# VH-VL binders against PDZ domain-containing protein 8 (Pdzd8), part 8

Target 1, 198 residues: PDZ domain-containing protein 8 (Pdzd8), of Drosophila melanogaster (Fruit fly) (q9vyr9r83to280)
Amino acid sequence: HQESLRRASALVSLNFVMQFLFHEFKNSNRVRKWFYRKLSIELDELISKTTTGKLLDKLTIKELELGDQFPDVKSLSVHNVELDKDEQRIENLDLLLDINYVGNFTTSIDADMVLGKKGSITLRVKQLSGMARLQFTRKPYTHWSISFLGDPELILDIESKYQGRQMQSNITNLISNQIRKAVRRKHTLPNYKLRYKP

## First folded at step 1 (VH-VL)

Design p02 (framework fv_miptenalimab)
Fold by ESMFold2-Fast, scan of step 1:
Structure p02 (fold): chain C 198 residues (1-198), chain A 121 residues (1-121), chain B 107 residues (1-107)
Amino acid sequence: as target 1 above (198 residues)
Amino acid sequence: QVTLVESGGGVVQPGRSLRLSCAFSGFSLSTSGVGVGWIRQAPGKGLEWVAHIYWDDDKRYNPALKSRFTISRDNSKNTLYLQMNSLRAEDTAVYFCAHSEYDFLTGFDYWGQGTTVTVSS
Amino acid sequence: DIQMTQSPSFLSASVGDRVSITCKASQGISSYVAWYQQKPGKAPKLLIYAASTLQSGVPDRFSGSGSGTDFTLTISSLQPEDFATYYCQQLNSYPYTFGQGTKLEIK
């Protein structure tokens, strides 16, 4: 009883602190630039490594809003921890997190297409839920990675325009499906993507 | 159901003019991304793109044909036209009209059955 | 103009065979390629667009691959109704251009 109640209380406190830190730092230029950089890398991979992305000439991030909530952690467990030889610092850390994100992360992207055509896309993440693995390792260099143990539940709201007018075609669906495939391919075990690099 | 039906073909003498029509249904040329165009095929030969018109009234032509051919539409009749002037024997072909939606991405997804133009003496 | 060259121009095959048709662009066209099937006396039918995306209603034995300048249409197990002429098309630049066609004939 008491240990279960203590752990539940600790998780509530963790979520409260994380929400506080999120609201404190979400408008920081350092935090915003970090997300901008990560999104730019993802868009570059979309263009270079997928068939649909290769049809796009240039993508420009016009708007980036981190939303109104940090992910809620429903459960947290330490899957593995490895200390260095003097037992002073962590060399490897594996955390399993059951997360539920309902925060409305929003980005607007302008697309320059072949033949001088222009498009724009506004993507809003309504929900992202699943079991995530958060890893810290010092070899080959200090880094963090995040991956999902299965396919996460991802609910997106996508608005798109073509030549300044609302799209009413399968193009929005093609973009949505490509994003879902990219998430699955890069972010589920054993296919993971490094989230933090020196 | 999307349908396109070409008409107006026939036998004509060199140097004369002919107007082809394409009656379409199941879509609107006012819908963003939609375009309709003409593709021709000479007897026993391959496909040659002629011209295309888009929802925003943008018109694109094969440069080899631009001086003699004009693409137009009548949205009230859901009809596409190709005006062909100064016809030559080399213009003898089956002329198809075809639908597209963001053509550079999706290609030409629905085609009419074609109308035959024969330019001869 | 961008020239599209297909290989082979003629192909003889039997039902059940795996066949591949290639298409080469004279300059880079990313993935802006469509493939069409045409039967005698009929209009062309779209099979593949964006180099590798299967058109709705087309059997999954058809597949497309490639990017840049080299593209391939593959039929994994040829059926009697697949004997036809196949065309590739580039949609990267105006004027749009087609390959010369590949006639697939029953052996």
Scores: ipSAE 0.000, ipTM 0.460, lowest interface PAE 17.4, mean pLDDT 81

Design p03 (framework fv_miptenalimab)
Fold by ESMFold2-Fast, scan of step 1:
Structure p03 (fold): chain C 198 residues (1-198), chain A 122 residues (1-122), chain B 107 residues (1-107)
Amino acid sequence: as target 1 above (198 residues)
Amino acid sequence: QVTLVESGGGVVQPGRSLRLSCAFSGFSLSTSGVGVGWIRQAPGKGLEWVAHIYWDDDKRYNPALKSRFTISRDNSKNTLYLQMNSLRAEDTAVYFCARTYYDILSGEFDYWGQGTTVTVSS
Amino acid sequence: DIQMTQSPSFLSASVGDRVSITCKASQGISSYVAWYQQKPGKAPKLLIYAASTLQSGVPDRFSGSGSGTDFTLTISSLQPEDFATYYCQQLNSYPYTFGQGTKLEIK
């Protein structure tokens, strides 16, 4: 069937283009700074808004590697779309994406803790898969947000140290649980150009 | 430098109440990650954790003692308290005050007071 | 509750001996073990935390080892001031629990 062939071809083309763009731009200074900024915001929220954050004075990103692959989109559907009164602009857009990520995103973070204690964590995302909702809205300002529907499948390699000593599974499990909670939360992705404000 | 001094022990009859105090110096319980707690030791027996309180007023109790014992603090006086109600002969022990840390990082007791003796007898 | 069992309960040794005290947890506790020394009439003193980290001011003849369920405190060359009762403690979960103690006595 032509419609089935068209949809299959479109997903293959989308994934090919996204992988191409990822490999072209993953080492771009602008793209790396964007991810660095996003991670820094998440770490600042961890420090200021969580009980675990009370034990942390400062988190420093030492390494950030975007990995080997972009997420693969297995299906894409439009859940909701709203146009303005002139039908010229999209006001709201909800997309559902079945994603599979096996790209080995890696980050190393140093932690300055209360009482002068020191910690570090190296995190590698081996797999992240599930149904994601990607939402665009212009109000209150133009932005994108992403959230997972339910709990995604998440496979992590975590190496953590406390006072220079390799941490055991208890601390690794606590870190893993915090990351799982963070992944489950809705994340807002600002998407607007700088404009002069009167 | 860091010192903890317990007081308030004594001889008390079963069913009565007693409040222990621990005056500490060289650190503040308002410092993030710090806690102070109580450990007891019955005559000729080993150590038993009673309770501790953290900088953010998070309180942890030995479940066997939670219904009868209450831990509290006064940061303006650098003093920790243990309110003991409905005392039993089995509560006879030396009660130590000690500094600890949040359990996600560690929970060891690094500085201890010399203890105050509580004897519950008729 | 996690039960901590020490072996032996009583140990007799001479100055200069190498001695080891073991502590077994009823379930896995990673490296969340501390060791304390207590002399008669005194408060306990922290010797080792995180199973193998020596507390500041503690002589280097003391060492700790182990992970999971089996832990050992070793004194490489016993000194007269080392005759005391030793306790292990698990810090993995509430309630915190201690071993029953090992009394180290001069032979």
Scores: ipSAE 0.000, ipTM 0.452, lowest interface PAE 17.8, mean pLDDT 81

Design p04 (framework fv_miptenalimab)
Fold by ESMFold2-Fast, scan of step 1:
Structure p04 (fold): chain C 198 residues (1-198), chain A 123 residues (1-123), chain B 107 residues (1-107)
Amino acid sequence: as target 1 above (198 residues)
Amino acid sequence: QVTLVESGGGVVQPGRSLRLSCAFSGFSLSTSGVGVGWIRQAPGKGLEWVAHIYWDDDKRYNPALKSRFTISRDNSKNTLYLQMNSLRAEDTAVYFCARMGDYEFLGSYFDYWGQGTTVTVSS
Amino acid sequence: DIQMTQSPSFLSASVGDRVSITCKASQGISSYVAWYQQKPGKAPKLLIYAASTLQSGVPDRFSGSGSGTDFTLTISSLQPEDFATYYCQQLNSYPYTFGQGTKLEIK
């Protein structure tokens, strides 16, 4: 019981620190540019990998708001850890995180179709919750990856237009379903400091 | 106005070949996002998708027909073709030509249809 | 292949009636469903796409609903020109498949 109380207190402290750092740095040009570039890559993968992506020629991010809060970590466990022979550094790390995000991340995207058709989408992430697996490995080269165990709960608010006309909710729901399918994929997040290339 | 007109149907003997044509106007097969395809209907039966082709030459076939049927197009003539080989009695049907319209991230749907051409394979 | 099962196979109704036709997919197809109307000797006409979006030029008495595996086409206040055969189609996976059709007849 005592141990459970201490772990809960530590988690509250972690979340407080993460929220503090998020609010301090979310409007930094470096942080915003990083998210902008990362989102552009993810959207290109999402759209070019789907059948509907054939209808798209160019995608432009018009607005990007990182939202009101960082994901809340409800639980964190070490699923696996491997240290080097001298137990001095981590070779492999496997973490399970129960996350709950209610931060209203919002982006507005303009889409140019290959025929000269034009669309626009405003997407807001109202909620994203589920069990995430965060993996770190140094062999054969250093990298991080993140994936969800099963389908996360995802609540989106989407406004879309095609050729200047507001689209109906059913079409918007189909767009959200394609986004949900993409979220089920495994993500790799190489960082310059954490990425090693021989 | 979008129109599609099928031709080339008729009575054929089993084992022979037949080529169907579909002449269309009001749109171009070079138009990005557009597809055109074939759907057939046997007498007194329901609809069966045969094949379609997209603006980028991506071809999709009903697996049951892929070995015997070939879809192609001539953009300069605004014409779609279906080459049918090794015809069987069960290929007897009305063959419709239909446009697959671009409906955003929704995909493509058969929004304009021709009146069909009849193919009868006598045994 | 995804099997589309329509019910009923035939339906008798009177002008002014509200009628519904159902279509069940053998596996989940999201909302990638279209509904067609076909009159004798004529080509099918697209009524509804994406399960619930009304095609341009189609009267508002037609509506569609459903997602996943269960879909419904509803005609409010049936008109004389609505007596026809109706088909559903799934466009989620190749090969595209159609339901067997529902023949709507005058009672």
Scores: ipSAE 0.000, ipTM 0.439, lowest interface PAE 17.6, mean pLDDT 79

Design p05 (framework fv_miptenalimab)
Fold by ESMFold2-Fast, scan of step 1:
Parts: C-alpha cells; structure tokens; sequence
Structure p05 (fold): chain C 198 residues (1-198), chain A 124 residues (1-124), chain B 107 residues (1-107)
C-alpha cells in the first residue's frame, strides 16, 4: 500500500532530520547551556525535596556530554487534539512516541556532603526506550510535558566515589533505582519551567 | 590575555615541605566554569595531574598525592598555591600551573593556558 | 584509574608527511580527550579538546577524531615546527590521566 509506504518514509525522514540537527547543534554553547540549566534545576530539587538531599550540601556538574545519537522515534501517533471554540487554536495536543535512545549521554557530578565529606558520580545513559507521552496544554499556563507510559527500559553505566574510593555496586544500584524512579515521573519541559521559576 | 607564572621551586631534602605559588592574570577564579590546577613532569617522563581547584572552591587531588599535597588559593591576590609535605625523590619534577575553562570548553574541560613551570628537586 | 596508551611511542617522519598518533583508553571516555604538544624545555600547548575541536590559534593541519576508547591525532602536512612530543589526556573522570607521549622526530 502506498499510504503505508508514505508513513514509513515520513518516520525515516523525521529520524534522519533529528539526527542531523543533533549532530549539528550538540556542541553549540546554547544547546549545552540549555541541558546544563535543566540538569542544575533537577539537582537543586533533589537537594531540596528528598531525604537523600539532606546529606548533600552542594552538587556541581563537572562534565556534560550529549553523546553520539539522538533518540529514534519508532512510532508516532496523535492520541488527542482539542481546538478552541472557534476551531482556530490548539488547546490540547497529546502525542504518543515509541522512543529508542542508544546515545551515551554522560554527566559527571561532584557532591559536597555534610560533615565535609566528598563524593562524585559519573552517569552514562547507554539505553532508554519506551512509550513516551508528549502533551501540550494551555491550562493553567501554556506548557509542554513529557512522561513515560509504563516502565521504560533504562540501562546506565555508573561510576561513583566517596572520599576518593570506588563505591560498592550495592550503592550504585541504589543510585540507579532513584534515577529510574525520576525518569518515570511526568516532567514539564524546560522552557515552561524556566518561565515559571525565573 | 591569560598568563600564569609559577614560583617557589628549588632543591629540598627528602622529608621536608615546600610551597609553590602560581600568580595568574586575565581571569578570575570566582568566574563560574573556571578552574586552575597543577600538573607535574619528572625529568624525561610524561605528564601527571596533581590537583585542581574550581570556581566553587571544590578541590580535587590525584589519589596518590592527596595525603601529602594541599591546593589552595587567594582570590584577592589571583594566586594559586600547592603545599607539598613529606617530599620524596619521586616528587622531583617541573610543576606547571594551568587554567581550565569548564563551561566554555564544551563540557570536557581542557588545560588551555599553562605557566612555564617551576623546578622542584628532592635530593640529599 | 583510566589508562591512556599512545601508539607509537616514537615516530620518524619528514616535512610534508601525513602522520597520525593514536590513543587508547582502558575504558569508555566518550569525547573527553584533549591533545597537547610539548617542545623541549617548554610547557605543553593545547591543540585539540573534546576529541575533535581545534583550539583557537592552532593550524588547521591538526585534526582529532575518535570517541569511546580509540582516538587519533592527525597532522595532514608536517611542518618543521611540528617536531615535538604529543600527549593525549582523558578528562572523563578523576584522576585525569595522560598518555605516555609520542615523540615525533625528523627521519
């Protein structure tokens, strides 16, 4: 069928364009600052909002590498679209994306802990795959949000140190579990969050 | 222009202490993303990272040297220090101080400006 | 600690030659590699950072490539001033480690 061939071609073209844009702009200071700000906000919330954060005085991002591939979209569907009363503006848009990411996003974070203790962690995202829901809504304010449906496949490489010593795998597993829980939460995309929390 | 000038090297006996200084200009250690550190090179050998200090006062050490060496700074004087205790023959080297721009280095960090080094010789 | 191994340790070449020096990390370091040039009695000079980004003021005959564990520094047409020792460095994790160096000398 011609329509099936057309849809398959469109998805391949989308992924090609996204990979091209990623490779062109991943080393841009603008793009890197955007990811730095996003990660800094998440780390500030970790310190302020969690029990683990009570043991942390400061978290500093020492390295950030966007990796070598952008996520592949294996399927894309429009789940819902709502227009205003005049059918002239999108009020709500709900997209489902089957995402496969194998790009080695890497960050190194240094931790200043209570009582003058020091820690560090290097995280690499080897794989992140699953069904993501991308939503646009104008209430209460115009924003985009992203969340995963179900439990995504997440494979991490984690190297952690405490007072200069390599940490045991059980501690690495605890960190991995917290990251998995964070990934499953609904997140407001940074442009909206930056507007809301200037 | 960024410049770094090391001083304080010399001949010292094993077991003694020595403090190196690095006077820098053209940047401030209070600027986000900036760090300065020490790299050494034994005669005829390769480079070895010693220690680094960042804009946020975070200090990092080569684990082999952490117990004997202390990095510090005086932002008002634009000066970096390396306190070396319990010196050994293996510490004989040229000690360089180097600037690292972290944020503007596309996140990898790099040592873009170096001083000419100061020589430390540990011998009896 | 991440070990950085350079090949070759010594390289003889003539002016105008294309030369390549390789650097292998003992574990994955993404693109966190820098390359330095050092002449006798002088401090090292940064040539390449983030594996492939040319430092301002460095001639475009120098280029870097690679990611993960295998990295290469290439000089496309060797000039007399390029005879020096070259070092790779990983900046992925502490302690930062350097390769043993590659001495480029006149053939």
Amino acid sequence: as target 1 above (198 residues)
Amino acid sequence: QVTLVESGGGVVQPGRSLRLSCAFSGFSLSTSGVGVGWIRQAPGKGLEWVAHIYWDDDKRYNPALKSRFTISRDNSKNTLYLQMNSLRAEDTAVYFCAHREYYDSLWSGYFDYWGQGTTVTVSS
Amino acid sequence: DIQMTQSPSFLSASVGDRVSITCKASQGISSYVAWYQQKPGKAPKLLIYAASTLQSGVPDRFSGSGSGTDFTLTISSLQPEDFATYYCQQLNSYPYTFGQGTKLEIK
Scores: ipSAE 0.000, ipTM 0.436, lowest interface PAE 17.2, mean pLDDT 80

Design p06 (framework fv_miptenalimab)
Fold by ESMFold2-Fast, scan of step 1:
Structure p06 (fold): chain C 198 residues (1-198), chain A 125 residues (1-125), chain B 107 residues (1-107)
Amino acid sequence: as target 1 above (198 residues)
Amino acid sequence: QVTLVESGGGVVQPGRSLRLSCAFSGFSLSTSGVGVGWIRQAPGKGLEWVAHIYWDDDKRYNPALKSRFTISRDNSKNTLYLQMNSLRAEDTAVYFCARIEGYDYSFLTDYFDYWGQGTTVTVSS
Amino acid sequence: DIQMTQSPSFLSASVGDRVSITCKASQGISSYVAWYQQKPGKAPKLLIYAASTLQSGVPDRFSGSGSGTDFTLTISSLQPEDFATYYCQQLNSYPYTFGQGTKLEIK
């Protein structure tokens, strides 16, 4: 029981520290560039690999706001740990995190489409919740990766327009499905300096 | 049509300050992914990047010039500025302003796509 | 800082010739290279970006190739208006750096 109370206190402290760091660094140029770069890569995949992308000439990120809150960690457990033969160094580490994000990450994108048509989309992430696996491995090279276990709960606020008029819900559903696919992928977290490419 | 026009150059004595301006049209520095910057060229020499500023107010400087030069903008006037302090003979150059196309989904690279005609700064005693 | 070295520094050629200018980076820069043309008394003009992508409005006799550390600008059939100075630029890391320039003049 005392251990349970101690663990609960530790999570409160962890979340407090993470929120503090988020508010200190969310407007950092390095952090903003990292998100712009990631979003640009996802938009390139949208253009090159989807039916919707065939209608797009250029996508322009007009707004990127990291929101008001860092993800809240509801639980953290060590799922697996492997040491080297001398039991001195971690070779593999699996962490399971129950996360709840309610931070209002917002992005606005303008689309230049074929035949001179114009579109726009504003996306706000209201909630993202689920069990995530955070994995450290040294082979083939030292890296971290993150993925959701199963289908996370994702609540989006999407406003889309074509030639200045609100698009039908079937178009917003298509966009939502692409975002859900991106969120469900395993993402590698490289340990290197960021370069500017939004 | 994208145009950039530099002004404010002239002959100045060493140790003095000078502010250059670049009036641009055909685009807005409020547009995501866009930047504007300064590149200089000494007489008979090659090109040297000075500084640039992006739509989100991210500023980048040539480390050799950062202590003496300040880049700024006024979005309401569509104007870029370069404040040059403690000028030296080696700052003598034509100063060009140029637009940066900031994102490229295929290659994730910057490039300077439109350039002004340049304004000449001569530091002489 | 990344050093960009162009070869040759001076090139003499005739109208109709195929000419190539090379640019070597002191470290790997992927495809983050742009090429510019500058005529006397004028501003530089963008020709190629991302090592091989031709800027709109630039004649298709210009082409770029290369990745990593070695890059080439090629003019397939030299025209009178192509006699100018050519610069490569790396945009991989700060500070952005240019090559020393290649002056292309009539033989």
Scores: ipSAE 0.000, ipTM 0.451, lowest interface PAE 15.8, mean pLDDT 81

Design p07 (framework fv_miptenalimab)
Fold by ESMFold2-Fast, scan of step 1:
Structure p07 (fold): chain C 198 residues (1-198), chain A 120 residues (1-120), chain B 107 residues (1-107)
Amino acid sequence: as target 1 above (198 residues)
Amino acid sequence: QVTLVESGGGVVQPGRSLRLSCAFSGFSLSTYGMGVGWIRQAPGKGLEWVAHIDWDDDKRYNPALKSRFTISRDNSKNTLYLQMNSLRAEDTAVYFCARIYGSWLSFDYWGQGTTVTVSS
Amino acid sequence: DIQMTQSPSFLSASVGDRVSITCKASQDISNYVAWYQQKPGKAPKLLIYAASSLQSGVPDRFSGSGSGTDFTLTISSLQPEDFATYYCQQYDSLPYTFGQGTKLEIK
């Protein structure tokens, strides 16, 4: 009863604070560069480790915008907790969060392809919803990771060009399906580790 | 083809200043995610990162060197500079310039290096 | 600062051998590791980035693996031109730090 009202108020406060922090820091060069770094590494792995990468010579990020909203947390529960042997501190913590993201994260990527062909893709994340698992572990250093339970609902807005011409919707649908399959395969989006140094 | 060529090294006395240059071609520092930096290597020792500058003029330094070294660029000349002040014997090294793809990524193309010897 | 420790510091091998060099970070750096090859009197050359991605133009005999704190560079069949010093580097956090190097010598 009252506990339910207090918990609902706490979620509203948490979401308000997270949105405030997001708007304060989304245009920070440090934050933008962190996301650029993460995306660049994923693109480099795509080129080197996939059959699709054999058709690609180079991928270049032309635009990275963090969007307009931070994810909303609709519910939060403790899935698992482990304490150290003297029960003084948390060694492992596993949280389940019902996440709804409607923030328009956008990236534009230029592709240099084999035989001098050029392509470009603009990807916008319109919605990402699902049950996320946030895991905390201390060894060797304190870190956090985030993943999704099952398949999240993912709505993408994709514009693609090949040799400067707009691609048909069947091609954008293929790209969307490949991204969805990659998310399903990894069960992570994003796979972030947050580290706390001494 | 990406090329980087360092110059400006030489023998200098302790306490003096020296400016190194790196002329690069095959890319632009105005490209989103692009950067260039300096890495040094003392005789018989390993690699030590000195400083880098990226596409939006964000400058980062090794904390041990930040007070004495300044990195800058001239985009119109495709040239990177390292101004080294108050030189010490421990600054004796080969100084390499290298391209970095993205502000935090690895150094994918390197120059051949220029030698700085600080002696008295 | 993140410390990068390589093992071994010296390695003797013959042409055709499979060799592995390990690199350990003092804290979790995910996959933000690069490997470089340096021959005497020459600049380093990038071999591997993102722990396991092969740089364009680098022979397929080179491979990288690992995540978190433990990383390995493997050469599946040594060639004469592979005798050099190898360095790992983390680029997770500033300052960027390199391992002390592994000198690969002919037996």
Scores: ipSAE 0.013, ipTM 0.591, lowest interface PAE 7.7, mean pLDDT 82

Design p08 (framework fv_miptenalimab)
Fold by ESMFold2-Fast, scan of step 1:
Structure p08 (fold): chain C 198 residues (1-198), chain A 121 residues (1-121), chain B 107 residues (1-107)
Amino acid sequence: as target 1 above (198 residues)
Amino acid sequence: QVTLVESGGGVVQPGRSLRLSCAFSGFSLSTYGMGVGWIRQAPGKGLEWVAHIDWDDDKRYNPALKSRFTISRDNSKNTLYLQMNSLRAEDTAVYFCARMYYSGFLYFDYWGQGTTVTVSS
Amino acid sequence: DIQMTQSPSFLSASVGDRVSITCKASQDISNYVAWYQQKPGKAPKLLIYAASSLQSGVPDRFSGSGSGTDFTLTISSLQPEDFATYYCQQYDSLPYTFGQGTKLEIK
């Protein structure tokens, strides 16, 4: 019991620190470009690798707002940890996080479609919750990756337009389905150079 | 339709300065994710990134050129500039301006025809 | 800085051939690589971005593949207008760097 209370206090402290860092850095150029880059790669995969992408010529990000809240971590556990025998460095780290995000991440995307048609989509993530696995590994290169265990709860607000007219629910359902598929995938976090940048 | 047109090249003596211009149309540098940059190519050689500027006025330079070159823009004229100081024979090249898609981290999707800079005595 | 090394530096081929050009990065760059085509006296033209995404207006005989450090540009059936110099570029980190180029010549 005492230990469970201490763990709850540690989790509150973690969430406080993460919210503080989010609010301090969400408008930094480096952080915004990180999210822009991540989103651009997902959009490129959508165009080149999916059937839905065959109707799309080009997607352009017009707006990216990180929202007003960082994900809340409801539980955190170390699932696996492996150390280098000689140097005692972490070779692999596997964390399980129960997350609840209610932050209103918003992006607006313009779509150039086949036959010279134009569309636009505004996507707002109202809620994303579920169990996530966060993995660190040094092979084949040093990186972090994130994936969801099972099907996360995702609540989206989608506004779509075609030739300036608001689209029907069948189009928003198509968009929603593609986003849900993207969220279910294992994602490699950007290659961050560990060297200090003067 | 995106177009970029470079101007301001010519023959200049070592140690002199030269300013290149790039007039662009079909996009705005105030658009999120947009940037424009300079890439150069010496005669018979490959491509070398010089500098770029993006939608939030973040300027990045090739470290080898940072002390001598300055990038700037005039959004009201849709024009990009490259101020080149203390020119050397090694700066002889065709200078291209190009739009950066997903500015700040990314590739060059539309290019101008280039303007030639020759640094010789 | 990240070194981009292309292989071969020179390639001779005939119309209708399937040709591949390889680009190797000195460190992991994920999929942040673009390929350009340059004809004599002209500006480079973007062919491929994000390792495998085809730029609008580029013929589908061009394709890109790879991730990490090894990348390939493939032309499935070479056409007369494809004889040019090809460059890879990494955009994982600054400074952006290009390969030395591969000159594709008629056999």
Scores: ipSAE 0.000, ipTM 0.517, lowest interface PAE 11.7, mean pLDDT 82

Design p09 (framework fv_miptenalimab)
Fold by ESMFold2-Fast, scan of step 1:
Parts: C-alpha cells; sequence; structure tokens
Structure p09 (fold): chain C 198 residues (1-198), chain A 122 residues (1-122), chain B 107 residues (1-107)
C-alpha cells in the first residue's frame, strides 16, 4: 500500500541522515563528553550500588570510541502523545523504535581494586538489537529516557585482565551479566547545556 | 593519592591583583573527563563557586566575578591558576581548589585542597 | 540564580540519633544536587551526588533523597565523627550555588 511504501522510503532516508550526522559529530568533544558522562554514571552506580563495588576502589575510562555506525531504525512509531492543555506543549511523548546496532562501540576501563590491585576491561558492543521505547516527559523533571521492551539481543566482546593477566571465563561472565543488567534498565538522558555554558 | 595544594594567598591591599596557584598530582587535567575549579569561603560564611575549567579548556565563571577573575592552566606543570584583579574587601576568603570526579565533568567536587587564605586589607 | 535554602541552620543531636537536613531550591533542579561535609579548619568532603548517589568511601549511614525542589540528607545513626557543617549544592545551572549550611552539633 502507498502508506507502507512511503514509510519504508522515509526510514531509509532517516537512517542515511542519522548515519551522516553520526559520522559528522562522533569526533565532536560535546558528543564524546555526553557518552563519557553516560558511561561514567553507569560505572559509578556499579561501584556504589552493587556488592561487586565493594571490591572496587575506582573505575577510570581510558578509551572511548563511538564506533563505526549509528543504530539502524527498522521501524518507528508514535505510541503516545500528551499535550499540556494550557500551554499546548508536549508533556509526554512515547516513541517505539525497532533498532539494530552493529557499530563496535568500544571502551577501555581501568579498575583500582582493594589492596592496591589493578584490573582492566575492554568492552566492545558487537550487536545490540530490540524494540526500544524513547520517552520524553516533563515529570518529575524534563528529560528523555530510553528503555527496551523486553530483553534486547546483545553481543559483547569482552577482554579483562587482573594484574596484567587475562581473566578467566567465569570472571568475564560476571562482567557480562552486569552489563546486560545495565542495558535492560531505563536510562535517562540528562541536559548538559546549562552546566557547560556561561 | 590524589592531592591538590593551593598557594599564593596572603594579605593584599584593595585594588591590587593576586594570582593563586593549585598544584595537583594523582591525575592530569588533560585526561578525558577531568575538571578543576575554585570555590571560596569567607570567614564564618558558606561556600561560593568561583570558576571552573575542564580538560578541553572550557572555562566557566561565577557571573559576579567574571569581569575580575580569570582561570587558566599549565598542563606541563599540572598547575591551575586563578588571576584575581581589582581585589575588594569582600574577596577576603579561603580559596579552595577542587577536582571534579571522572563521573560528572565539573559539576560537583570530589577531592579538595586545604585552601589558601586571601585577606584584602581594609 | 538558583537559591538553595537549608533547614535547619543548627541542629543538636546525640550519638545514635537519626537526623535529616533539608535543602530547598528556588526552582526545579531535577536531581542535580550534591551534599558536602565540612569540619572546622578543613576542606569540604563530598558525601552525595545526583541527589541520592553515595560517594565511594562514604559510610552507608549517609543517604540522600529528593527531586525537583526538595532534597534531604539523612544520617541513620549519628557517630561522633559526623558532627560538622553540611552543605548542599545545585549543579543544574550556572552559577553553581550552595546552601547556607547546617551546623550539626553534639547533644
Amino acid sequence: as target 1 above (198 residues)
Amino acid sequence: QVTLVESGGGVVQPGRSLRLSCAFSGFSLSTYGMGVGWIRQAPGKGLEWVAHIDWDDDKRYNPALKSRFTISRDNSKNTLYLQMNSLRAEDTAVYFCARTSYYDFGSYFDYWGQGTTVTVSS
Amino acid sequence: DIQMTQSPSFLSASVGDRVSITCKASQDISNYVAWYQQKPGKAPKLLIYAASSLQSGVPDRFSGSGSGTDFTLTISSLQPEDFATYYCQQYDSLPYTFGQGTKLEIK
């Protein structure tokens, strides 16, 4: 049907535009700061809010590469829109996106552990796909959030070391499980604009 | 093992200039995500943010102080500076140098120096 | 500028007590609040950031809560080393501003 054909064409165009913008801005300090901050918050929660954190003194991001591709949007729908009657402004916006990411996002993290021990982890996201909900809401404060509807398909490449030696599979599996848990949570996109501009 | 040590404080007369230094170790301001700032505290009063600089040389100032104060750095010496011009009696305070954590890019401060005292003689 | 108002300004308590200090922002600051502890003659020490996240190395008797305009720092069971002045700080917008401080004193 014509509607279906138009939507398929629009998605192809959207993905080309998003890939162009990604390649244009992926080396921007602002964009890299945003991803660094998001990752830092997740690592900080790992240290502060988990039993694994009791063994960790500090986590430091040594490398962050945004990879080669932006996520492909296979479908996009507007699930819900709520307007403020008085202002005629969007109060809530729910978007459902079927995404497929094959971009090799890579980060290297150094871990300072109890008793002066050192560890390191290199993580590469080979694939992340699933149905995501992208939500704008003004309550309790204005923000965007992203979450997956169900468990996404996640393929990771993890290399971990302890005191310079390669870690065994069971330790790598513990790290993988923490990452999968983090991916399954709802993630907030904070506003950085006012904090960095005079 | 992260340390920050302020210096350059002292007694100065109104209208003069003074430059504070903050020597830091255990981290580099060229490291991605790092920032350092100045916070001051007048005798018996609370904390007041002065200025901040992050690893990409993005400088932010308290608007009340922007015209008189300048923040700068020397990465080769691991040193942060605060240039204070046209000093006034109300600038009398302990000036602290503090680092932002790797986790929040200069919004709050996780390690602090002991402070250096600036007294503007009236 | 965003004004941060703490209450109370002075609080007397005994070891073992549960105490709460509140901080009110003059406008919505989301969760961009940090809490600091300062002892006489010393630099401040970070306790809490992002309203509720505990800084590494800080005892778990300290907790933070709140969002929007109203924030609370709670100490579940006071210890002798906790008698100090506490400050909240907003970092939602420039300039960053601090509360006036709450002095927690013994007994």
Scores: ipSAE 0.000, ipTM 0.472, lowest interface PAE 13.2, mean pLDDT 81

